# VHH binders against Testicular acid phosphatase (ACP4), part 40

Target 1, 367 residues: Testicular acid phosphatase (ACP4), of Homo sapiens (Human) (q9bzg2)
Amino acid sequence: LPEGPLVFVALVFRHGDRAPLASYPMDPHKEVASTLWPRGLGQLTTEGVRQQLELGRFLRSRYEAFLSPEYRREEVYIRSTDFDRTLESAQANLAGLFPEAAPGSPEARWRPIPVHTVPVAEDKLLRFPMRSCPRYHELLREATEAAEYQEALEGWTGFLSRLENFTGLSLVGEPLRRAWKVLDTLMCQQAHGLPLPAWASPDVLRTLAQISALDIGAHVGPPRAAEKAQLTGGILLNAILANFSRVQRLGLPLKMVMYSAHDSTLLALQGALGLYDGHTPPYAACLGFEFRKHLGNPAKDGGNVTVSLFYRNDSAHLPLPLSLPGCPAPCPLGRFYQLTAPARPPAHGVSCHGPYEAAIPPAPVVP
Below, E stands for the ipSAE of ESMFold2; O stands for the ipSAE of OpenDDE; V2 stands for 0.75 times the mean of E and O plus 0.25 times the DockQ between their complexes.

## First folded at step 23 (VHH; framework vhh_8h63_2)

Design s3 (from r2 with F104W; at its last look DockQ between E and O 0.71; V2 from the best seeds 0.00; counts 0 for: grease 24.3 > 24.2)
Fold by OpenDDE, look of step 23:
Structure s3 (fold): chain B 367 residues (1-367), chain A 120 residues (1-120)
Amino acid sequence: as target 1 above (367 residues)
Amino acid sequence: ELQLVESGGGLVQAGGSLTVSCAASGSTFSYYEMGWSRQAPGKERELVAEIYSGGSTWYADTVKGRFTISRDNAKNTLYLQMNSLKPEDTAMYYCAAGYEGEYWDEFDHWGQGTQVTVSG
């Protein structure tokens, strides 16, 4: 289909570079953490700010003809998880997207842009209520009890045992997130020029990455990937589609919705789309949905709108065009709905089942 | 490594009140999202309350309005105030912790639990 005019954009991006979320008992840098990370563990770094500013500038360039040069509250809506690093990331991003939002000269021209959020406990859109969803845990158990997972885990028992000795952590028989934590700490330290312990060899890091990938695969991959998505990434996907639908139906001036979130948000969304590639989204990674209208006869497959996906995971390269499995790029909207239906919650919501059977309502439409 | 130790469990009559506590050690307490789960005999473990680093709270419908989760970061302690207790609240109560803003919304650390028994 020939490309038509852009009419709506939804963006989901991970926050920028951060300090480690935690340390480990035998961490050689543990005692100087306050000096190394002056804003604290898990907080956005100056590099993180830079990355998001750059992303914002990229977005400005990409949508120069689409967005007004100045921020308009009726055209752009930004929501963030209620974390310092995601809120700050949103601010930095917006400073790139709208230069008026950046402190500068003249000071009188500075116009900060509002970033909307909800309390973490109430955020079912960008963090998903996994802890409180027994059904999700059942699905995870099914994945982790599968022969493939167990075999892989068994193969790493010796590795994890050695890692216990190096880190001082208990890892064998524990959730693989603990091993991921070690990787996170090491990667953050390395990225900021800190020497790694001798035991943290490239091979060890590679193995940790593989372990992490296994863990992530259990969350977003088979078995029952679609059902898992209905409880997580499919919620966000549904909200994005609903926003577009509402905007079109009501003729609203809203052009762009931006979500400042986490790697898990992107991973869940990738899972819902069937686009998880085995890699953790890097800092400031951005997944975009571009809706375009086509003039002429409504396509047999659901109208005259197409959806294009892109993934920017490397600032040194152009965004990667993505294709929904089973749909050409650009994807007719009707086809997009059909193919993603299994991964999206039904209209009546999804029940988490268990002792607390609370249905997860559809994500609210952005006002 | 983060260690969690629950206390305060015991026998209480229906309609009574009880506060259980969880002492955390070995890591920076304020960086964790905390929660209470419980497991009754023959039942699966269920999450009953959560508190996040920013202070927002969540409660299961079964305990909403009766239980209050709170934390004191200066004391590295998590609390669960339980009011209007019912026999159905009888369970082993576990303290749980997860990294703030972790890539997965799961708890990574658990205590050994404290037994709460509510007599009818």
Scores: ipSAE 0.740, ipTM 0.884, lowest interface PAE 0.7, mean pLDDT 92
Fold by ESMFold2, look of step 23:
Structure s3 (fold): chain B 367 residues (1-367), chain A 120 residues (1-120)
Amino acid sequence: as target 1 above (367 residues)
Amino acid sequence: ELQLVESGGGLVQAGGSLTVSCAASGSTFSYYEMGWSRQAPGKERELVAEIYSGGSTWYADTVKGRFTISRDNAKNTLYLQMNSLKPEDTAMYYCAAGYEGEYWDEFDHWGQGTQVTVSG
């Protein structure tokens, strides 16, 4: 299937490197945290800024023929969650993507680029409301009560019990996100040259990664992955498709939408696409949606537009091309819309209250 | 670990008001998203309000306009002001805390609860 010109891009990326969100009780670095993390827990580090600048430079290079190096407000829209680290990540990214607008240019030619946001509690696009959605919790409970999940949890009881002794956390019989907290803290400290405790061996780190992968799989994968997605990553996926549909229908000059967000944002979106790869997205990981016109035969079940995906999860390598299951790239837009329909919220919406609302996929919509 | 202790529950007539409080200890309070959940006998626990570290708030439809969540980071205390109370607000009220903006935004820490009973 011959590739045609790029016409629209949507980008979703995780913020850069940050300080740990919290310490565990017996963390040997706990009492000097204000010295180690001078901007505070959870705040973007200098390395995080560098990672985002590098991502922006990568995007500049990738889209050099598509997007002017000068920022044009009608062509680019940037939205972030309302966190310092994601707002700062968006700014650092934009400094790489639009170097002429970056700080350090001559003052007469510097042009600040707006980054849009909404209050954290209202952001259901980039931060789905897991705590406030009983229907999602019912679906999650089905996953955590499944035999496969419980068997794995039972197999880790001895490991979790030992980890309690090393960390001072209650872990046995507790949500697995507490174990994830241990892994997150250790990884943040290791990335910044701090010695790991002797108990945090490579085997311990691998087991924590396996526990995290099981927990992520329960949140975005089977059982009923599509229904979970309707309440989470499917919302963002639907917005991405709707943005292009609006651009095409109204003839808008908008070429690129960028979303600065979190690991869970990417994980939920991967879940909605059926593309979760078993790993946590690294800092500055970027999932891209590229819309192109066809050069060859017309699409069977869509317009003349195709969708291709890429995932940049390692700055040392070219981005991974991804294909929607059941639609090898470049996927016709109509087929893409049809295949993702079960994971996207229906037109009438999905209620967070009540197990009686059937989640029937909306009819596919093609441009 | 973060420890949460609720107080201020009691018996109130319908239409009345009550404030419940949650004292936090053992960790840096200001980095937590906080919330109140409630559980009536024989029912599932339900989230009624939450407040993010930056002050953004959320309320369940059943309490919106009647309940106000607030926090005092200097005192490590979370509050729930409950006005225009109804008999269906009768429940054990639990304070909860979770991490902001990374991984799944779920509560990891729970108090033991304070009983609120609304008569009439």
Scores: ipSAE 0.616, ipTM 0.839, lowest interface PAE 1.6, mean pLDDT 87
ESMFold2 (binder alone), look of step 23: mean pLDDT 81; pTM 0.818
ESMFold2, look of step 24: ipSAE 0.614; ipTM 0.847
ESMFold2 (binder alone), look of step 24: mean pLDDT 81; pTM 0.823
OpenDDE, look of step 24: ipSAE 0.728; ipTM 0.877

Design s4 (from r2 with G101S; at its last look DockQ between E and O 0.71; V2 from the best seeds 0.62)
Fold by ESMFold2, look of step 23:
Structure s4 (fold): chain B 367 residues (1-367), chain A 120 residues (1-120)
Amino acid sequence: as target 1 above (367 residues)
Amino acid sequence: ELQLVESGGGLVQAGGSLTVSCAASGSTFSYYEMGWSRQAPGKERELVAEIYSGGSTWYADTVKGRFTISRDNAKNTLYLQMNSLKPEDTAMYYCAAGYESEYFDEFDHWGQGTQVTVSG
């Protein structure tokens, strides 16, 4: 379909580079952690800030004709989870996207940009899965008890036993998720120039990545991938579509909604779209939804709007254009609704998340 | 490795109050999201309360308004204050810990539990 002008954009991105979340018992770097990570474990690093600033500059360039370089509160809404690293990532991103509003700008022209959040315990839109969702955990148990998962776990018995010996971690009960935590620590340390222990060879790292991919698949993929999505990434997908529907119906000036979140947020959203690629989203990875006018047959397309997706997972390359299975880009909005319907929550809601939660509150009368 | 030990369980009259505690050792307590789960005989384990490192809390509807979760990072201790107790609150109460929104949001560490019994 011939593409017309942009009318709405939704962006979901992972925070930037961070300090490791934990040290394992035999970690050779554990005793100097306070020196190595002065802002604390799990906190955004200076590299993480740079990555987010770079993402913001990419977005500035990509949307130069669509968004003014001036921030206008009625046109852009930014929501973050309530974590220092995601809040700081949103701020760094916005400094690149709206350079006139960035710190260091002349005082007469500088304007702080609000980043909206809710308490972590109340964040049903961006946190997936929540520990308080019993149905999701039933579905996850079904996936982890499946023959495929158990066969792979048995095939890694020797590797997991060696991993326990090297790390001092017990892997009882939660072997694959705990193996991911080891990988996360090693990768954070390597990214910051710390030598890996001798046992953390490239082959060990590859095996840890394979273990992580299986575990991610259990969380967002078969069996019952669509029902898992209804409880997780489908909630956010539904909110993105509903935000656009509301903007069009009410004639709102809102042009862009941005979500600063986590790898699991992106993984759950990719699962809902059927677009999980087998890899963990890197720091500052960004999944974008671009809504454009088109000249096709509106009666079949659910209107004169198309949806295109991009995934920026490597700043050294152009973003990847993505297509829903069964809908080559640009996908007519009506077809996009139809294809994503099984993964989006039903109208009555789902038990652990309740009714639909809008991404933005209704506009106040004044101001 | 983080180690969790619950204490303070016991027998309480209906309508009474009880505080259970969870002592943590072997790791930096302040980095963890903490929670209390309970399991009654013959029933599945139920998450009753969570507290995040930033202080926000969550409560199951069955206990909201009656139970209060809190933490003392200086003492590496998690608390659950239980008021207006009912016989239905009778269960083994487990302390749990996980990292803040890391990967998929699950508890990684569990205590051995402390029994709370509420008599009619």
Scores: ipSAE 0.502, ipTM 0.789, lowest interface PAE 2.0, mean pLDDT 85
Fold by OpenDDE, look of step 23:
Structure s4 (fold): chain B 367 residues (1-367), chain A 120 residues (1-120)
Amino acid sequence: as target 1 above (367 residues)
Amino acid sequence: ELQLVESGGGLVQAGGSLTVSCAASGSTFSYYEMGWSRQAPGKERELVAEIYSGGSTWYADTVKGRFTISRDNAKNTLYLQMNSLKPEDTAMYYCAAGYESEYFDEFDHWGQGTQVTVSG
């Protein structure tokens, strides 16, 4: 289908570079962590700010003809998880997207842009209610008890045992997320020019990445990936579609919704879309939904709207165009709805609990 | 490594109150999101309350209005104040912790549990 005019955009991006989320007992840098990470563990770094500013500038360029040069509250809405690193990332991003939002010269023209958030405990859109969802845990258990997962895990028992000795952590028989945290610490340290311990060889890092991929796969991949998505990424997907629908139906001036979030948010969304590729989203990675109108017979094409997806995971390269499995790019909106229906919560909501648990309501529409 | 030790469990009459505590050691307590789960005999473990590093709280519908989760970072201690206890609240109560993580919303550490028994 020929491209029509852009009418709505939804963006989901990971925060910028951060300090490690944690350390480990035998971490050679543990004692100087306060010096290395002056804002604390898990916090956005100067590099993270830079990355998000750059992303914002990229978005400004991409949507120069679409967005007003100045921020308009009726055109752009920004929501963030209630974490310092995501809130700061949103601010940095907006400084790139709207230069008026950047402090500096001239000071008199500085116009900060509001970033909306909800308490972490109440965020069912960008964090998903995983801990409080027994059904999700059942699905995860099914994945982790599967023969393929167990076989892989068994193959890494020796590796994890050695890693225990190097780190001082208990890893064998524990959730693989623990191993991922070790990888996170090492990768953050390495990215900031800190020497890694001798045991943290390229091979060890590679193995840790594989272990992490297995773990992530259990969360967003088979078996029952669609059902898992209904409890996670499908919620966000549904909200994005609902926002577009509402905007169109009511003729609202809203043009863009931005979500400042985490790698897990993107992973869950990728899972819902069937686009998880085995890689963790890098810092400032951005997944975009672009809705365009086309001239034609709406009856034949399920409407006159198409959805295009892009994924920017490398600032040195153009965004990757993505295609929903089973749909051409751009994807007719009707087809997009059909193909993603299994991954989205039903209208009545999804139950996390057995017969006594209230269904999770649909994700709220952006005000 | 983070260690969690629950205490304060016991026998209480229906309508009574009890506070269970969880002492954390071995890591920076303030970086963790904390929670209480319980497991009754023959039932699956269920999350009943959560408190995040920023202080926001969540409660299961079954305990909402009756239970209060709180933390004292200076003491590295998590609390669960349980009021208006019911026989249905009888369970082993477990303290759980997870880093303020972007990875996945799960707990990484668990205590050994403390038994709470509510007599009818």
Scores: ipSAE 0.667, ipTM 0.854, lowest interface PAE 0.8, mean pLDDT 92
ESMFold2 (binder alone), look of step 23: mean pLDDT 81; pTM 0.822

Design s5 (from r5 with D105E; at its last read DockQ between E and O 0.82; V2 from the best seeds 0.70)
Fold by OpenDDE, fold request of step 25:
Structure s5 (fold): chain B 367 residues (1-367), chain A 120 residues (1-120)
Amino acid sequence: as target 1 above (367 residues)
Amino acid sequence: ELQLVESGGGLVQAGGSLTVSCAASGDEFSYYEMGWSRQAPGKERELVAEIYRGDSTYYADTVKGRFTISRDNAKNTLYLQMNSLKPEDTAMYYCAAGYEGEYFEEWDHWGQGTQVTVSG
């Protein structure tokens, strides 16, 4: 069937470039951190703002024929996690997407665009219950206790021991995310032109990336990847699909939903889709869902709709077209539902506790 | 490296109140999300409460309305005020810290714990 018009878009993107989350004891830049990162650790940088502005401009170009030139609250909805860097990223993105919000716009024509958020503790859509969900912990434990994980970990004992000496941190026998923290600090520093210690060689960075990939795999990969997803990325996926369904069912003018979030949000979503590629989403990475109607298929609700996925992880290149495993693009919506069902929470919700406790309700639909 | 030291645990009668504290050192306290978890004998460690940089809080259903988590960034201290204590609240209480809203949100640092015992 020939492709019909674009009818709905959902976007999930990581915030822009940020300062390190923390330092380490032997960090040569530790004492001048306040000078290097004047807005504070973990905060969006000028580069981060630029990246998101650029992403917004890209999106403007991509959807020029689809979106109105001016922001319309009934057509576009933006939600962000309640973090400064994600809120600012959303604002920067929208400044690229809509001329009325662009930097340097005449005051008389300048219009701020609302970014919606909920308190961090209440955000169950873009922030997942990783600390509060016993079942999730059990699943993670299963992954980390698996022979493959333990073997890999054992193989890095020497590396981590050396890294302890270089950093002043305790890493051996500790969760691998602590090693990731070191990588984060080094990568942020490198990205901003700061010299790295001699021990932080490309090989060390590569190894740290591999360690991080193992840890990420435990979160979004086997074993029980689908069940993990039901407690994390599947929630967001379900919300995206539910929003589309609601819009179609009710004939709402909503065209686009945008989520400003984190690497872990994207990773969890990739896990739910079976599209984790072993790489951490870079700053301003954007995963898109494009819903299109096909002409000549008067079938039931959703019968004439396809879903196409794209992933923009490099501003120097075109977005990568993605395909749901088992469903080449464009994927019929019905097939998409079927294939992703195991990774999405059921209608009654998923329980983080034993069978006798209340299930976590599905994420709310965009108002 | 961030160090966490709990204090304030002890024996308390059912219906009583107790405040446990966690002193943080070695890193910037304000950059961490903080939480209290507890582990009773023979049970898994469970999250009791979380507090974030914006003072948003989470409570487990079992303690909601009875416990209050708070932090003083100037003192690098985390608190858990526990009211209307029950024997079921008997556990080792652990202070935990995690990086602020990045990567997978788990706890990165733990204290040694402080024992809270509630007599029936």
Scores: ipSAE 0.746, ipTM 0.887, lowest interface PAE 0.7, mean pLDDT 93
Fold by ESMFold2, look of step 24:
Structure s5 (fold): chain B 367 residues (1-367), chain A 120 residues (1-120)
Amino acid sequence: as target 1 above (367 residues)
Amino acid sequence: ELQLVESGGGLVQAGGSLTVSCAASGDEFSYYEMGWSRQAPGKERELVAEIYRGDSTYYADTVKGRFTISRDNAKNTLYLQMNSLKPEDTAMYYCAAGYEGEYFEEWDHWGQGTQVTVSG
């Protein structure tokens, strides 16, 4: 493609493969869980490390002309949520992206790369703020009380009742995330070569995926998707745009910001962009923001930047180019800013506790 | 399936202290984020405090500096130490547990609550 040169990249990716978060009561693999998952439930697996190393190598190749294989602290900033699996994922990713700095290189050549984090309770940028934001919960209730959501629940009552008998979980009348957890456990086990229970047929798995898609849609989509995003993925989107604006205004050498996070982080971003595709981001999925100068002029053309998006959701295939609704790629930065404005927090911030509480502070910018 | 049972509630004079406890059973306690919420009569349930696996904590502004959340993974027990109690702290206190850092973080398990009443 005869696009202009890259000037800035932001990457947001989900951690690699992990052990299941929990066993359900009737799980046939429950008795041997400590043998199957030696690092513990919810921890990054060896497969997860491999996926992240592969993602890092993909990024190395993609940015060969833009980013030296030598890590330079003024050019790259890496932030992770404060979870073992996301911190380890960032490290494995960086081993692929900067192979000369990788662990296992000769000590004279190995250079540790800092991965920055904040305490989980303080992370309003990368962590989904569900529990601590009453306004978000009010918006979610509007979606879950809507007729189409309730009609779908009614249609799945028989399925959920049978699933209770197979799993030993309470599911009917419970939040749909419990059904998601059943699917998550089954998929984790299947990915590691464990036989599925006889009741977990392809049809059961498809129904669980449909239930999860409805519930995800309620969390990040209509109604009032933009207002939900102002409290969630719009915060991160705003930080990405603000980082680029600061880099350009001050002439900073920063070229790349990387965020190691979770499925909900990517889902919330997709919601803010109007690009949720009905699926959960797979392990090591990566959403990239690529800022380029307008092609057709030397680097001193000035003032005309485009934004392109890609989504790597399957390592067996090339990344998907994405287009912001209403702005076919390559999207001029000004138009990108305009179209995303409703989903990003306003300058005065947004309030989780009604008009009498202090607004959420502006999204943090890389120091 | 994780089960949560609160205890330690009761009547306390304003300015006093009280510790409520939450005993967990039926699953690995250390894999959960834990928290306390409260509900006063006629009010909506509100988050009071959270504690994560790394012992990072969150407190509602109304209780900062007065309340301390802690957990003992060896005893599968969550605690809320409440100091300088005020009549507005009167509520049913609920223990809750949620999954660590995946999907949309909600409270997945709730206790039945323990009543705290602060008389002024």
Scores: ipSAE 0.596, ipTM 0.829, lowest interface PAE 1.4, mean pLDDT 87
ESMFold2, look of step 23: ipSAE 0.570; ipTM 0.814
ESMFold2 (binder alone), look of step 23: mean pLDDT 81; pTM 0.818
OpenDDE, look of step 23: ipSAE 0.733; ipTM 0.884
ESMFold2 (binder alone), look of step 24: mean pLDDT 81; pTM 0.817
OpenDDE, look of step 24: ipSAE 0.723; ipTM 0.881
ESMFold2, fold request of step 25: ipSAE 0.589, 0.581, 0.525; ipTM 0.829, 0.825, 0.800
ESMFold2 (binder alone), fold request of step 25: mean pLDDT 81, 81, 81; pTM 0.819, 0.817, 0.816
OpenDDE, fold request of step 25: ipSAE 0.725, 0.735; ipTM 0.880, 0.884
ESMFold2, last read: ipSAE 0.500, 0.533, 0.561; ipTM 0.786, 0.807, 0.798
ESMFold2 (binder alone), last read: mean pLDDT 81, 81, 81; pTM 0.818, 0.817, 0.819
OpenDDE, last read: ipSAE 0.745, 0.738, 0.734; ipTM 0.887, 0.885, 0.884

